# Designs tried in a protein design chat: miniprotein binders against p81326. Part 152

Target 1, 226 residues: p81326
Amino acid sequence: MLHFGGFIMEINHISKILEKEREEYIRNKVEEYLKQGFSKDDAVNKANQSWRTYIGHRIQDVIYNLLKKFLKDSGLKVTTDKALNNRNLPEELDKVKRLIAINYGEYLFLPDADVIVYKVENNDIKIIAIISVKNSFRERRFETTYWKLKLKESPVTSHIKVFLATPDKDNEISYKCPNGKPKKMRIILEYELDGIYFLKEDFEETEKAKHFGKIVEDIIEISKKL
Short names: E, the ipSAE of ESMFold2; O, the ipSAE of OpenDDE; V2, 0.75 times the mean of E and O plus 0.25 times the DockQ between their complexes.

## First folded at step 11 (miniprotein)

Design u98
Fold by ESMFold2-Fast, scan of step 11:
Structure u98 (fold): chain B 226 residues (1-226), chain A 83 residues (1-83)
Amino acid sequence: as target 1 above (226 residues)
Amino acid sequence: SDLEKRAEQLIEFAEYLIRLAEELLEEGRPKFAIEWLKLAVRFLQMALELARENNLDELAERIEKLIERAKELIERAEKIKES
């Protein structure tokens, strides 16, 4: 679909826009904190903390809106973990939450389900995919694989596809090591997850590691089999 | 048709990007508003090509107006950036 490739290229340009935004955002936040009386070092540290929160929300919102706009005509609906954490949930979203929540005795936790794709058929809800959005990996790099393995354990949730979406601006999983071997994190994520979708122009492509623009057609094809 | 649906999807995503740019302008960040608006124009140009190739004149006119709106916002953002 979209065989001219233009859409995929333009979607991947989002990574460059976000990186340019980072520089000005941090500069402006540093000035803001300096005016509030913080030291230069504290202002810089607080600005960097603010950016990490800001960019996380930005990436998730862009991905959510893209999926919502491009999947609507395929009978698919899109929601977010933020929507599911509202106290007054519509019945449909409450049912979505129950279908992805993992039980730990008296406690229920949502997986890394930043964006959730589902369909409604005859008032029954089927979860198609959850998408974990990672701007950086740090110590929580395998959290998405943990949730994939937990979902796989139950016949109720084992059909749910688990995808990672990332600009991978620090090239943590985009390329092979100098010795020609893929990085350990890339190997594990690609092996355990159903797909990795990059919001960037250059990376080592495979059957499961793709340009983000391909996620729409992949999700539609998966939904047809359910 | 599927092509008409694709054009509408491109339009709706571009409208989201325009709203994002308008928000950035209100926050005093014209440089990045321009970047998002330029991306919106590129998606609208894709939609326009689909509309024209399929002789969807009313849709093409609607898209052309959205492109002009986005360009006007870029001009406004450039002036704000200069000041």
Scores: ipSAE 0.715, ipTM 0.898, lowest interface PAE 1.3, mean pLDDT 87

Design u99
Fold by ESMFold2-Fast, scan of step 11:
Structure u99 (fold): chain B 226 residues (1-226), chain A 83 residues (1-83)
Amino acid sequence: as target 1 above (226 residues)
Amino acid sequence: SDLEKRAEQLIEFAEYLIRLGEELLEEGRPKFAIEWLKLAVRFLQMALELARKNNLDELAERIEKLIERAKELIERAEKIKES
């Protein structure tokens, strides 16, 4: 079973792998930008921006492939926001896109759905879960919560589970505080979302805040009830 | 069986990590490749333990070959990294 410690530990280790690469990645990118003629300060700033983009895409890609491999034998399919923004959408993905889109009058917007889990039964599509992947909470900390609240407003989307997946390397929401109240952001996110999955080992698990390795079995269980 | 399916899922995820390591090597990023290839080996070792414990000899042999492939790529990456 995937809830055994070995699997969970290795999944948590992904965060450490990405962080180990940071120093050399930034150093190499600074050198590259300096060679392109940027000033030292601009090169450092661009290198840090490049790292944030790199780590975000890497975590998202790893999560996508993990879910795709581990969910396929349960009759579940996985796609991404990138796939849904493709210029030529297959009929199945076009239906997925329409089933998660939120109406703002004459406009339709997709929620913060980095990874989407759905099932197909006799040409009917049922969305199971949307996973928002966050490696930083600086700029868009409550975006996932906003989309969860909007999805709850419609009978078409109210059943969709909204999860947050994050390494939370800066301890912004996973801080273990035995002597005090959790941080406000953690309280709000855990209250409003259907679950938070951490790619790290050192936090206090709750019913809704868990090690990322547990997401596969949780999604399978949810899908059986839908 | 469910256990055999789980072993296969671990193998398929490890194959993804091996391909990622190969791509990073081609991009001239051996240090990054090594970390992902080592993770692939660890997932393959979990799959191997499951296969052996359940007497899935053919699957175990397949996993052992994948581990050797990943280790060969790690050694190649270590040499490139030093250069």
Scores: ipSAE 0.731, ipTM 0.897, lowest interface PAE 1.0, mean pLDDT 86

Design wa1 (at its last look DockQ between E and O 0.72; V2 from the best seeds 0.75)
Fold by ESMFold2, look of step 11:
Structure wa1 (fold): chain B 226 residues (1-226), chain A 81 residues (1-81)
Amino acid sequence: as target 1 above (226 residues)
Amino acid sequence: SDEEKLRELVKLIEWLAIMYGAEVEVEIENGKIRITIEVPDEEKAKFIAKIIKDLAEELGADIEIRIEVDGKRVEIEVKLE
């Protein structure tokens, strides 16, 4: 019953847990700052700033753990860009790193791919998808689109699906035409990316903009075509 | 119902464990449910224990819960009494 086939209850459980984590995190940080001698107002402001950094990394970890868990039995493997920057990289992960690296002459860079899904068949590694996780679009709004375009420039990376996963709690990309006006950011992201997966209920669903629960099924379907 | 609340709590605990990439063991014996979670470090174990306590309190006072943290292990016992 842990399948992500559009099951709304599963998204609700994740959201409920994250809200409790937020409450406890903020409580602990405010207490910490008050003990340091900050005013109540300063402590609350600092705690909220700290949470915004924490939740970004936390959502990335959650998505990694969920994909690792639910893709395991489909023969699919999951890693992260953080793991690929490890100094003692196993041969398998070194190959993964090489297969997603982008060449800028004498420099090689990894795309900002928070989570990477791949498979191993006949000693060959095939990169299936890269998931970029964004909690907010205040900074680096179109970074994911840039990396998709760079991956499309080479025959060896052009097949890689690039997904965006986001709670989008501030509704920055949830609707295509809010108040009757086209939202440039949503329209461009949806056009250029292979999919946008929302970790919330309230958004405009399209062929490419879906509930996060659909991402596992979509990745498995893509992998079967390779 | 109180049994429905208990099922919801166990489901939330299982999801919480998945969200941390943790191993979870669930045993059901004579109206008692024992859950054991192993996490990567002791700080996370303590944090998870607080989250589970908060979740249980929100669901209701009818649920009797014990939560013990030992290093990286969180042990939860829930009963319907």
Scores: ipSAE 0.712, ipTM 0.890, lowest interface PAE 0.8, mean pLDDT 86
Fold by OpenDDE base, look of step 11:
Structure wa1 (fold): chain B 226 residues (1-226), chain A 81 residues (1-81)
Amino acid sequence: as target 1 above (226 residues)
Amino acid sequence: SDEEKLRELVKLIEWLAIMYGAEVEVEIENGKIRITIEVPDEEKAKFIAKIIKDLAEELGADIEIRIEVDGKRVEIEVKLE
């Protein structure tokens, strides 16, 4: 359990809160759809669909807020790809954007970077880590791996750690060999990425697959070596 | 114990605030805990207030809870009955 500023990161509390948020969100959406003239069954179905979209963004926001808070005392800064999509960026964020860009010849593109951790020393920016947040692996299973490999191709970005953070509610990557059968996705993600961090307790822990509570410590340690 | 449940509730409220990127202040006076949360928008304030109420009810402790929402500010007062 990482003690940062007297706060123990308790994933159980986060999960409990998210469940209560779900319940309240669904109630509110059902009421909204009923007022729009939908049947009860249709309202419930629509609310559940809305939640599936909402929760993906919500988890990303949660992780951003957690990292922003717990890395603050270490002097590390946190931003998001969404913040970098602005035309008028502050100088600092414009530099961050340039330092994570991937070269495709005539074009520069940003990797999927839900959360970006960086430090500023003597007016120089050093990118420390990119955290990709995935709620479900049904689509774009190896997208984070693709970006990690692309970042390795340039000496400008090769040092950037790429982490995956996930609640993995459906146990898609929680175990490497459930029932003696290798889970291709878990094995490849663990091999190619610098770490996988689970927002849950029931997973197979390895050197690279850790509880999300360890991510802050790991990032701070990496930052000291840069 | 009821005291443990109260402490748990306070922790949950603090985590909730962190999860929303909200500033949180906790004051303890004479067994009464006052928690103030400043959230980014009023809609979130109302939502958070409901979540806190639901969390308190689930704990099933003899906890007196008062929640007030004023714009972006959520004020929670909790004490043991």
Scores: ipSAE 0.808, ipTM 0.924, lowest interface PAE 0.4, mean pLDDT 91
ESMFold2 (binder alone), look of step 11: mean pLDDT 73; pTM 0.647

Design wa2 (at its last look DockQ between E and O 0.86; V2 from the best seeds 0.00; counts 0 for: unsure alone 68.94 < 70)
Fold by ESMFold2, look of step 11:
Structure wa2 (fold): chain B 226 residues (1-226), chain A 81 residues (1-81)
Amino acid sequence: as target 1 above (226 residues)
Amino acid sequence: SPEEKLRELVKLIEWLAIMYGAEVEVEIENGKIRIVIEVPDEEEAKFIAKIIKDLAEELGADIEIYIEVDGKRVEIEVKLE
């Protein structure tokens, strides 16, 4: 096990940095829009809209970089759906792409796999886990569960763990029974997925719903079983 | 204390580097800490430099910081003022 227990991914540091990135990003965008002739109010509104699009990609990049850094010494490799969508793929990544593809008759499609963890042993590639990164759950709430179920249908892909990573700032899935009522989305996601990892402190922790800092340890333990 | 603020700043810089997939080297000499971060491209280096400046300013006036961007490298020198 990679012992970075003192780094249970101190979520407060990551959150602090992301807030500073947001402030600088918005400042830069407001300046850009003002130069284009927008009013201050319009520039601010447009900058905030731009940030909402950007933050999803940024969180994916952060997760990729964290996993790549902390899984490296365990012989595990990390890639992204962005890298797999390039036209000129190295042979290794082309194999990764083929190993996660889902069959729809005469068509093959990739699942929505933001970050992919795999290992290479004796020139064989084994996919360990796919991490789906969601900033909000207002649209396509169960896409991650759909892909898990599709991967489970084939013996070639049924071993692949599917994780959800989320800041869940609006508490859309943080609790099973908020206000005494079952939260369908949280309950179904937790039931179907192999794990939910929160990039925040305030959520209901369960065997499958954990602080994001535990994801590295979990992935390493899974890889030892393969 | 000033020493605690400096330790916190260095920790934040190290996490920032990890979040960008950057290589970081830290050297401590006398009352100065020198940090070198190498990032994938120059635009990221410039952005990171601004984030580090903002983090240092939030921690207070006790920290004297010099930041230089040279291509893909961000060189940081930190002193207690």
Scores: ipSAE 0.699, ipTM 0.892, lowest interface PAE 0.8, mean pLDDT 85
Fold by OpenDDE base, look of step 11:
Order: C-alpha cells, then sequence, then structure tokens
Structure wa2 (fold): chain B 226 residues (1-226), chain A 81 residues (1-81)
C-alpha cells in the first residue's frame, strides 16, 4: 500500500463510494423521469442507461482527481485531453498538446489521452505518461494499443508511457487465461502497453498488471529517469 | 467499535472529497470531528451531502451526524452518541 501524504490509496473505499453514488444517481434520475410522465419501469430503464454514460465520465474524473492529488507533492502536473481541446490555451498546455500530437502527414491529431502527466523543468515540458481510462471494453478494444504504437513511431513521443486504468467490473481483462483459455484482449493490452492498473482487488497480477494504488509510485519513478 | 466506525466514516468522507477534486478541512476537538468540504459545483454539494448521509447510516446508529450545505460548502459534524 502506497502511503502518499498520509493517505493509503484504498480502492475498496473508492468502490464503496461509487456504489453509493450509483444508488443516489439512479434514485434522482428515476424521480426526474417520473416527473416527466414516464412509467416506473421506463424511468428505471432510462436511469440505468443514463448511469452507464455517466459512470464512464465519472471514473475518468475520479482518476484525474486522484492523480492530481497524489502527484502534486512530487511536482508533477496533470491535465486531460478535454482541457487541451480549447482554442485559447495557456502556453504550458499548448506545449503539452504539441508534445503528444501524432503526425499523419498533413494533419496532427491527439491520441486518446484521458489523463496526461507531465513535468516542467527549466521551462521545458516533459511528458511522462498518458493514462487511458476504460470502464468497458465492449467498444474500441484496442484503441489504447493503437495510440501507444503510434506514439512509439516518433522520437518526440516514443518515451511517453501509456497506461490503462480500469475497474473491469465484468472481468473482461482481469485474467489472462480463465478456464485455461487465453483472453486475447488481456494478453495484447498487457503486451503492448506499459502497464494496466486495476481499480479492483480480484485480478491476475503480473509485472505490468497492477493494482491502481501503484500507479503513483510508478509514475514518480519514471519521472526521475527523464 | 464505535470509534473505529467514526474513523472509517471520516476516511470515507476524505476519499469522497478527493474523488470530487474538492478541498477538505478536518478539525478534531474533544471527540467531535468537524469536516468542511468545498466543491466546485452547488449541485455536487447537495449530492455529496446525500452520499455522506447514506454512508453514515450504513455504518450504524452509534454515530451522530450533522450535515449543512451552503452553496458549494458542505459542513459535517460527527460524534459518537
Amino acid sequence: as target 1 above (226 residues)
Amino acid sequence: SPEEKLRELVKLIEWLAIMYGAEVEVEIENGKIRIVIEVPDEEEAKFIAKIIKDLAEELGADIEIYIEVDGKRVEIEVKLE
């Protein structure tokens, strides 16, 4: 358990809180839809659909806030791809945006970078890591892998670590060979990415597949080598 | 123990604040704990207050909790009964 600033990152507390958030969110949405004239069954169904969309963004925000909090004392900075989509960026963020851009000839595009960790030293920006946050792997299963491979193609971005963070509630990638059958997605993601961090306890731990509580330490260690 | 439950509640509230990117202040005085959370959004403040109440209720009846919401500010007072 990593002690940062007196806090032990306890994933169990996070999970418990998120469950309470779900309960309250669903209750509020059901009430809202009932007031709109929907039946109870329709209101519940709509609330559940709304939650599925909400939780994806919520987990991203949670991870952002966690990293921002626990990396602050190390002097590391955290931003998001959303923050970089502004036309009028501060100079620092404009530099960050340029340093993660992928070249497609006539165009530069940003990778999916839910969270970006960087440091500023002597007015120079060094990108340390990109964290992709996935709640579900039903869609775009290898998108993070694609971006990792693209970042490797340039000497400007080849040093950037790409991590995946996930609660993996449906156990889509928690185990490599459940029931003796290889899980293609877990194996490929673990092979291609620099690490997978689980916001849960029940997963197969490996050198690259770790508990989310270790991500802060790993990022700090990487930052010291840059 | 009731004391352990109280400590657990405080810890959960602190984690909740972190998860929302909120500033949190904790003051302990003679068995009473005062927690102040400042969140970015007023609707989040109301939501967080409900979550805290639900967490306290789950931990059991040995904890007295008072929650006040004023705009973006959530003030919590907890003590053992």
Scores: ipSAE 0.800, ipTM 0.921, lowest interface PAE 0.5, mean pLDDT 91
ESMFold2 (binder alone), look of step 11: mean pLDDT 69; pTM 0.607

Design wa3 (at its last look DockQ between E and O 0.92; V2 from the best seeds 0.00; counts 0 for: pTM E .763 < .8, unsure alone 64.176 < 70)
Fold by OpenDDE base, look of step 11:
Structure wa3 (fold): chain B 226 residues (1-226), chain A 81 residues (1-81)
Amino acid sequence: as target 1 above (226 residues)
Amino acid sequence: SDEEKLRELVKLIEWLAIMYGAEVEVEIENGKIRITIEVPDEEEAKFIAKIIKDLAEELGADIEIRIEVGNVRVEIEVKLE
């Protein structure tokens, strides 16, 4: 149990809260769809579909807020790719955006960077880590690894740590070799990324696969070496 | 114990506040815990209040929730039996 600022990262509490949020969200959406004239069954189905979309963004926001809270005392700053997509960026965020950009010759593109951790020292910005947040791995299994590899290709970005944070509710990557069968996705993600952090208790822990509660400590440690 | 339930509820509310990026203040006076959460909008405040109510009900805690514009105030009476 990592104590940060007097708080122990309690994944159980987070999970419990998210479940209550789900219940309330579904209730509200069902009511909304009923008022729109849908049948009860249709309303429930639509509400569940809406939740699947919502929860992905919600988990990202939760992780952002957690990191922002727990890294604050260390002097580290946190932003998101969404914040960087603004046309009118403050100078600091404009520099952050430039320091994570990947070169494609005529074009610069940003990696998928749900959360970006950086420090400001003597007016210099150092990018410490990018955290990709994935609720499910159905569509883009190796997207985070692609970005990690691309970031490694430039001396400007090669130092940036890339982490994956996930609740992995369906146990897609929680274990390396369940029932004696290798899970390709877990093995590759763990190999290519700097770490995987689970917002759950039931997973195979390794040097790179850790409980999400450890991410703050790991980021702080990395920041001291940069 | 009722005290343990209350402590658990307070922890849950603190985590809830963090998860929403909200500021939380906890005041303990005369056997009452007052928790103030600053929320950016009324709809979010109402949503958070419902979650807190559900959590309190599950724990069997008696709470009063007041929603003000931009703030959710939760007063929990600790019945020291």
Scores: ipSAE 0.725, ipTM 0.868, lowest interface PAE 0.5, mean pLDDT 89
Fold by ESMFold2, look of step 11:
Structure wa3 (fold): chain B 226 residues (1-226), chain A 81 residues (1-81)
Amino acid sequence: as target 1 above (226 residues)
Amino acid sequence: SDEEKLRELVKLIEWLAIMYGAEVEVEIENGKIRITIEVPDEEEAKFIAKIIKDLAEELGADIEIRIEVGNVRVEIEVKLE
């Protein structure tokens, strides 16, 4: 494999750290709920529920920080949907926001673009890729494909690569034909998206379904073509 | 080996810093490894320090952690055995 930015990217390190973060987070939350007067059982249940909400945002932040770190030397910039929803946007980010917005008549909406990669050339901004981060596919299973299709409808956004990043711990999309049976969700996601990047080791690798460690290299190569 | 465990701990700490978007500095002097992570929020620094302590304990590495006020930092000394 190819190393990035002088650091070796290993999903096992990220996974190990996240497990320790979970343990400490849950301990802290249980303590908080006990102080609020909840029983031990209720405090544990509430802490686990809180973690499920937190981990989705945490994985997005991790991906943002990783991409920002490893794309920096290639002249590529990274932002997030959270940053684009701030009220006092710098001019550069306001342009990024306008370049990914989708028109629904009298309404404008941003696609579900958790992390956005772009470059600035001669005062122009070029959106390279949008990464959607999903921890689970139990709900909103094809949301990312919907946004890819909407972006394809306009010549100003049709070049934007749409990637999905996921740990997929429940193996909802890890294999195309598990036990010889076609998995509709994996097949449709792989067909419609420009890439699926797994934050785990155990999945069926294809031209579009790759280990997350490949995402930096892929984004850099795409940026050279635009 | 103990050297492999120590290298693994340093790598985990470097990745932890990246995952928080924090600057990290690693110094090797006089048979010691010093790792400085710049964490501006004190509560976050305490959380990160606890994570590092848990990682070191699991790997059996003997470490000392200091949290410096001002430019809030987590300073870690790892003693090579």
Scores: ipSAE 0.683, ipTM 0.867, lowest interface PAE 0.9, mean pLDDT 84
ESMFold2 (binder alone), look of step 11: mean pLDDT 64; pTM 0.548

Design wa4 (at its last look DockQ between E and O 0.77; V2 from the best seeds 0.00; counts 0 for: oily chain .122, pTM E .725 < .8, unsure alone 67.718 < 70, SAP 71.822 > 70)
Fold by ESMFold2, look of step 11:
Structure wa4 (fold): chain B 226 residues (1-226), chain A 81 residues (1-81)
Amino acid sequence: as target 1 above (226 residues)
Amino acid sequence: SDEEKLRELVKLIEWLAIMYGAEVEVEIENGKIRIVIEVPDLEEAKFIAKIIKDLAEELGADIEIYIEVGNVRVEIEVKLE
């Protein structure tokens, strides 16, 4: 069960560990703020705010490490937007960066590509998928959709699958509205993106909206077609 | 049961290692399960050790944790009552 390649991921274990990480992170931050002279109430408030700015990055790191671990035996490689912006960029990663970058005249930007999956065959690099990681949809709800449309409009990048990965803790896209209609945000994201992968157990599952554990199998299958 | 608590703790520790991109080794020796997690720096090792200790306490498992630079070493003892 620990070594999955088509088995369901144990999402409850990840969620439990993240909650313990939050508790310890907050405990450490409260202690730090108390030493700085803040009251306990102020220290707790500041610690919770610090966690909220941190957790999005942490979930991205978790997803990167999971994909790297479970795609390795299929000959697939994984990198991040952060790694692609390092000063000492290896030639392989420099090629990955060039293969997903969008040219805006004098400026070169990476799309919303928190995690990138690619393969190397005969010294050629093929981009398989990019994954946008969202902890919350309160801000920049459709940025990933914009980047999918940009990639889709070019014959050079139109093959690249664009996925959204989310815990959707606040249930912003997990369920229908009380009136029984799908939420507009869910409809647009599901229509435009190649898939939505939930890091939780309960949500309205569709052909494109799946448990995160399915992403490994889906990526492997896509890679065999390229 | 005590066996089920130990299995659950081992699973949690293995997932924790995966979430940090860390290598993990599991060895069984003389009625103990030894889990070694290789971590790049001491502060991260201390953080991970506290997470493991909290998980163990919640499950009622007795553990010993050994930390060295580049490693978090977890030794899990199963007590009979």
Scores: ipSAE 0.661, ipTM 0.846, lowest interface PAE 0.9, mean pLDDT 82
Fold by OpenDDE base, look of step 11:
Structure wa4 (fold): chain B 226 residues (1-226), chain A 81 residues (1-81)
Amino acid sequence: as target 1 above (226 residues)
Amino acid sequence: SDEEKLRELVKLIEWLAIMYGAEVEVEIENGKIRIVIEVPDLEEAKFIAKIIKDLAEELGADIEIYIEVGNVRVEIEVKLE
């Protein structure tokens, strides 16, 4: 249990709240679709589909807000790739954007960087970590590892830690070798990334696979070495 | 105990506020807990209020929720019986 500013990160509370959010969200969407003239069954199905899209963004927002809150006292700053997609960026964010850009010759592209943690010291920006947030691994299973490898190719970005945060509700990567069978995705993600942080209790813990509650401490420790 | 339920509810509300990036103030005075959450808009305030109500109901806690529209604030009063 990591105590940050008097708060113990309790994943159980987060999960409980998200479940209540789901219930309320579904209720509201069902009502909305019924008012639009859909049948009850269609309304429920549409609401569930809407939730699947919504929850992915919601978890990202939650993680952003958690990191923003718990890293504030350490002087670390947090932003998102969405914030960096603005045409009119403040100077600080424009520098952040440039410091995470990947070179493709004629083009610079940003990695998928759901959350970016950085520090400002003496007007210099140092990127500390990128956190990729994944609710499910049905699509783009190794996208985060691709970006990690690309970031390693440049001396400008090679120091940036890349973390994956996930609730892994379907136990896609929670265990390395369930029933004696290796889970390719877990093994590769753990090998290539700097860490995997689970927003759940039931997972195989390793040196790199940790409870999400440890991410703040790990980021602060990394920041002191940068 | 009723006190334990209340503490649990307060924790849940604090976490909820953090999850929404909202500012939260908690005041305990004369057997009442006052929680104020500043939210960005009215629709979010209404949504948060419903979640809190559901959480309180599950814990068997009696709460009053007030939403101020001008300064979008959710004010929660919990009576310690």
Scores: ipSAE 0.748, ipTM 0.890, lowest interface PAE 0.5, mean pLDDT 90
ESMFold2 (binder alone), look of step 11: mean pLDDT 68; pTM 0.581

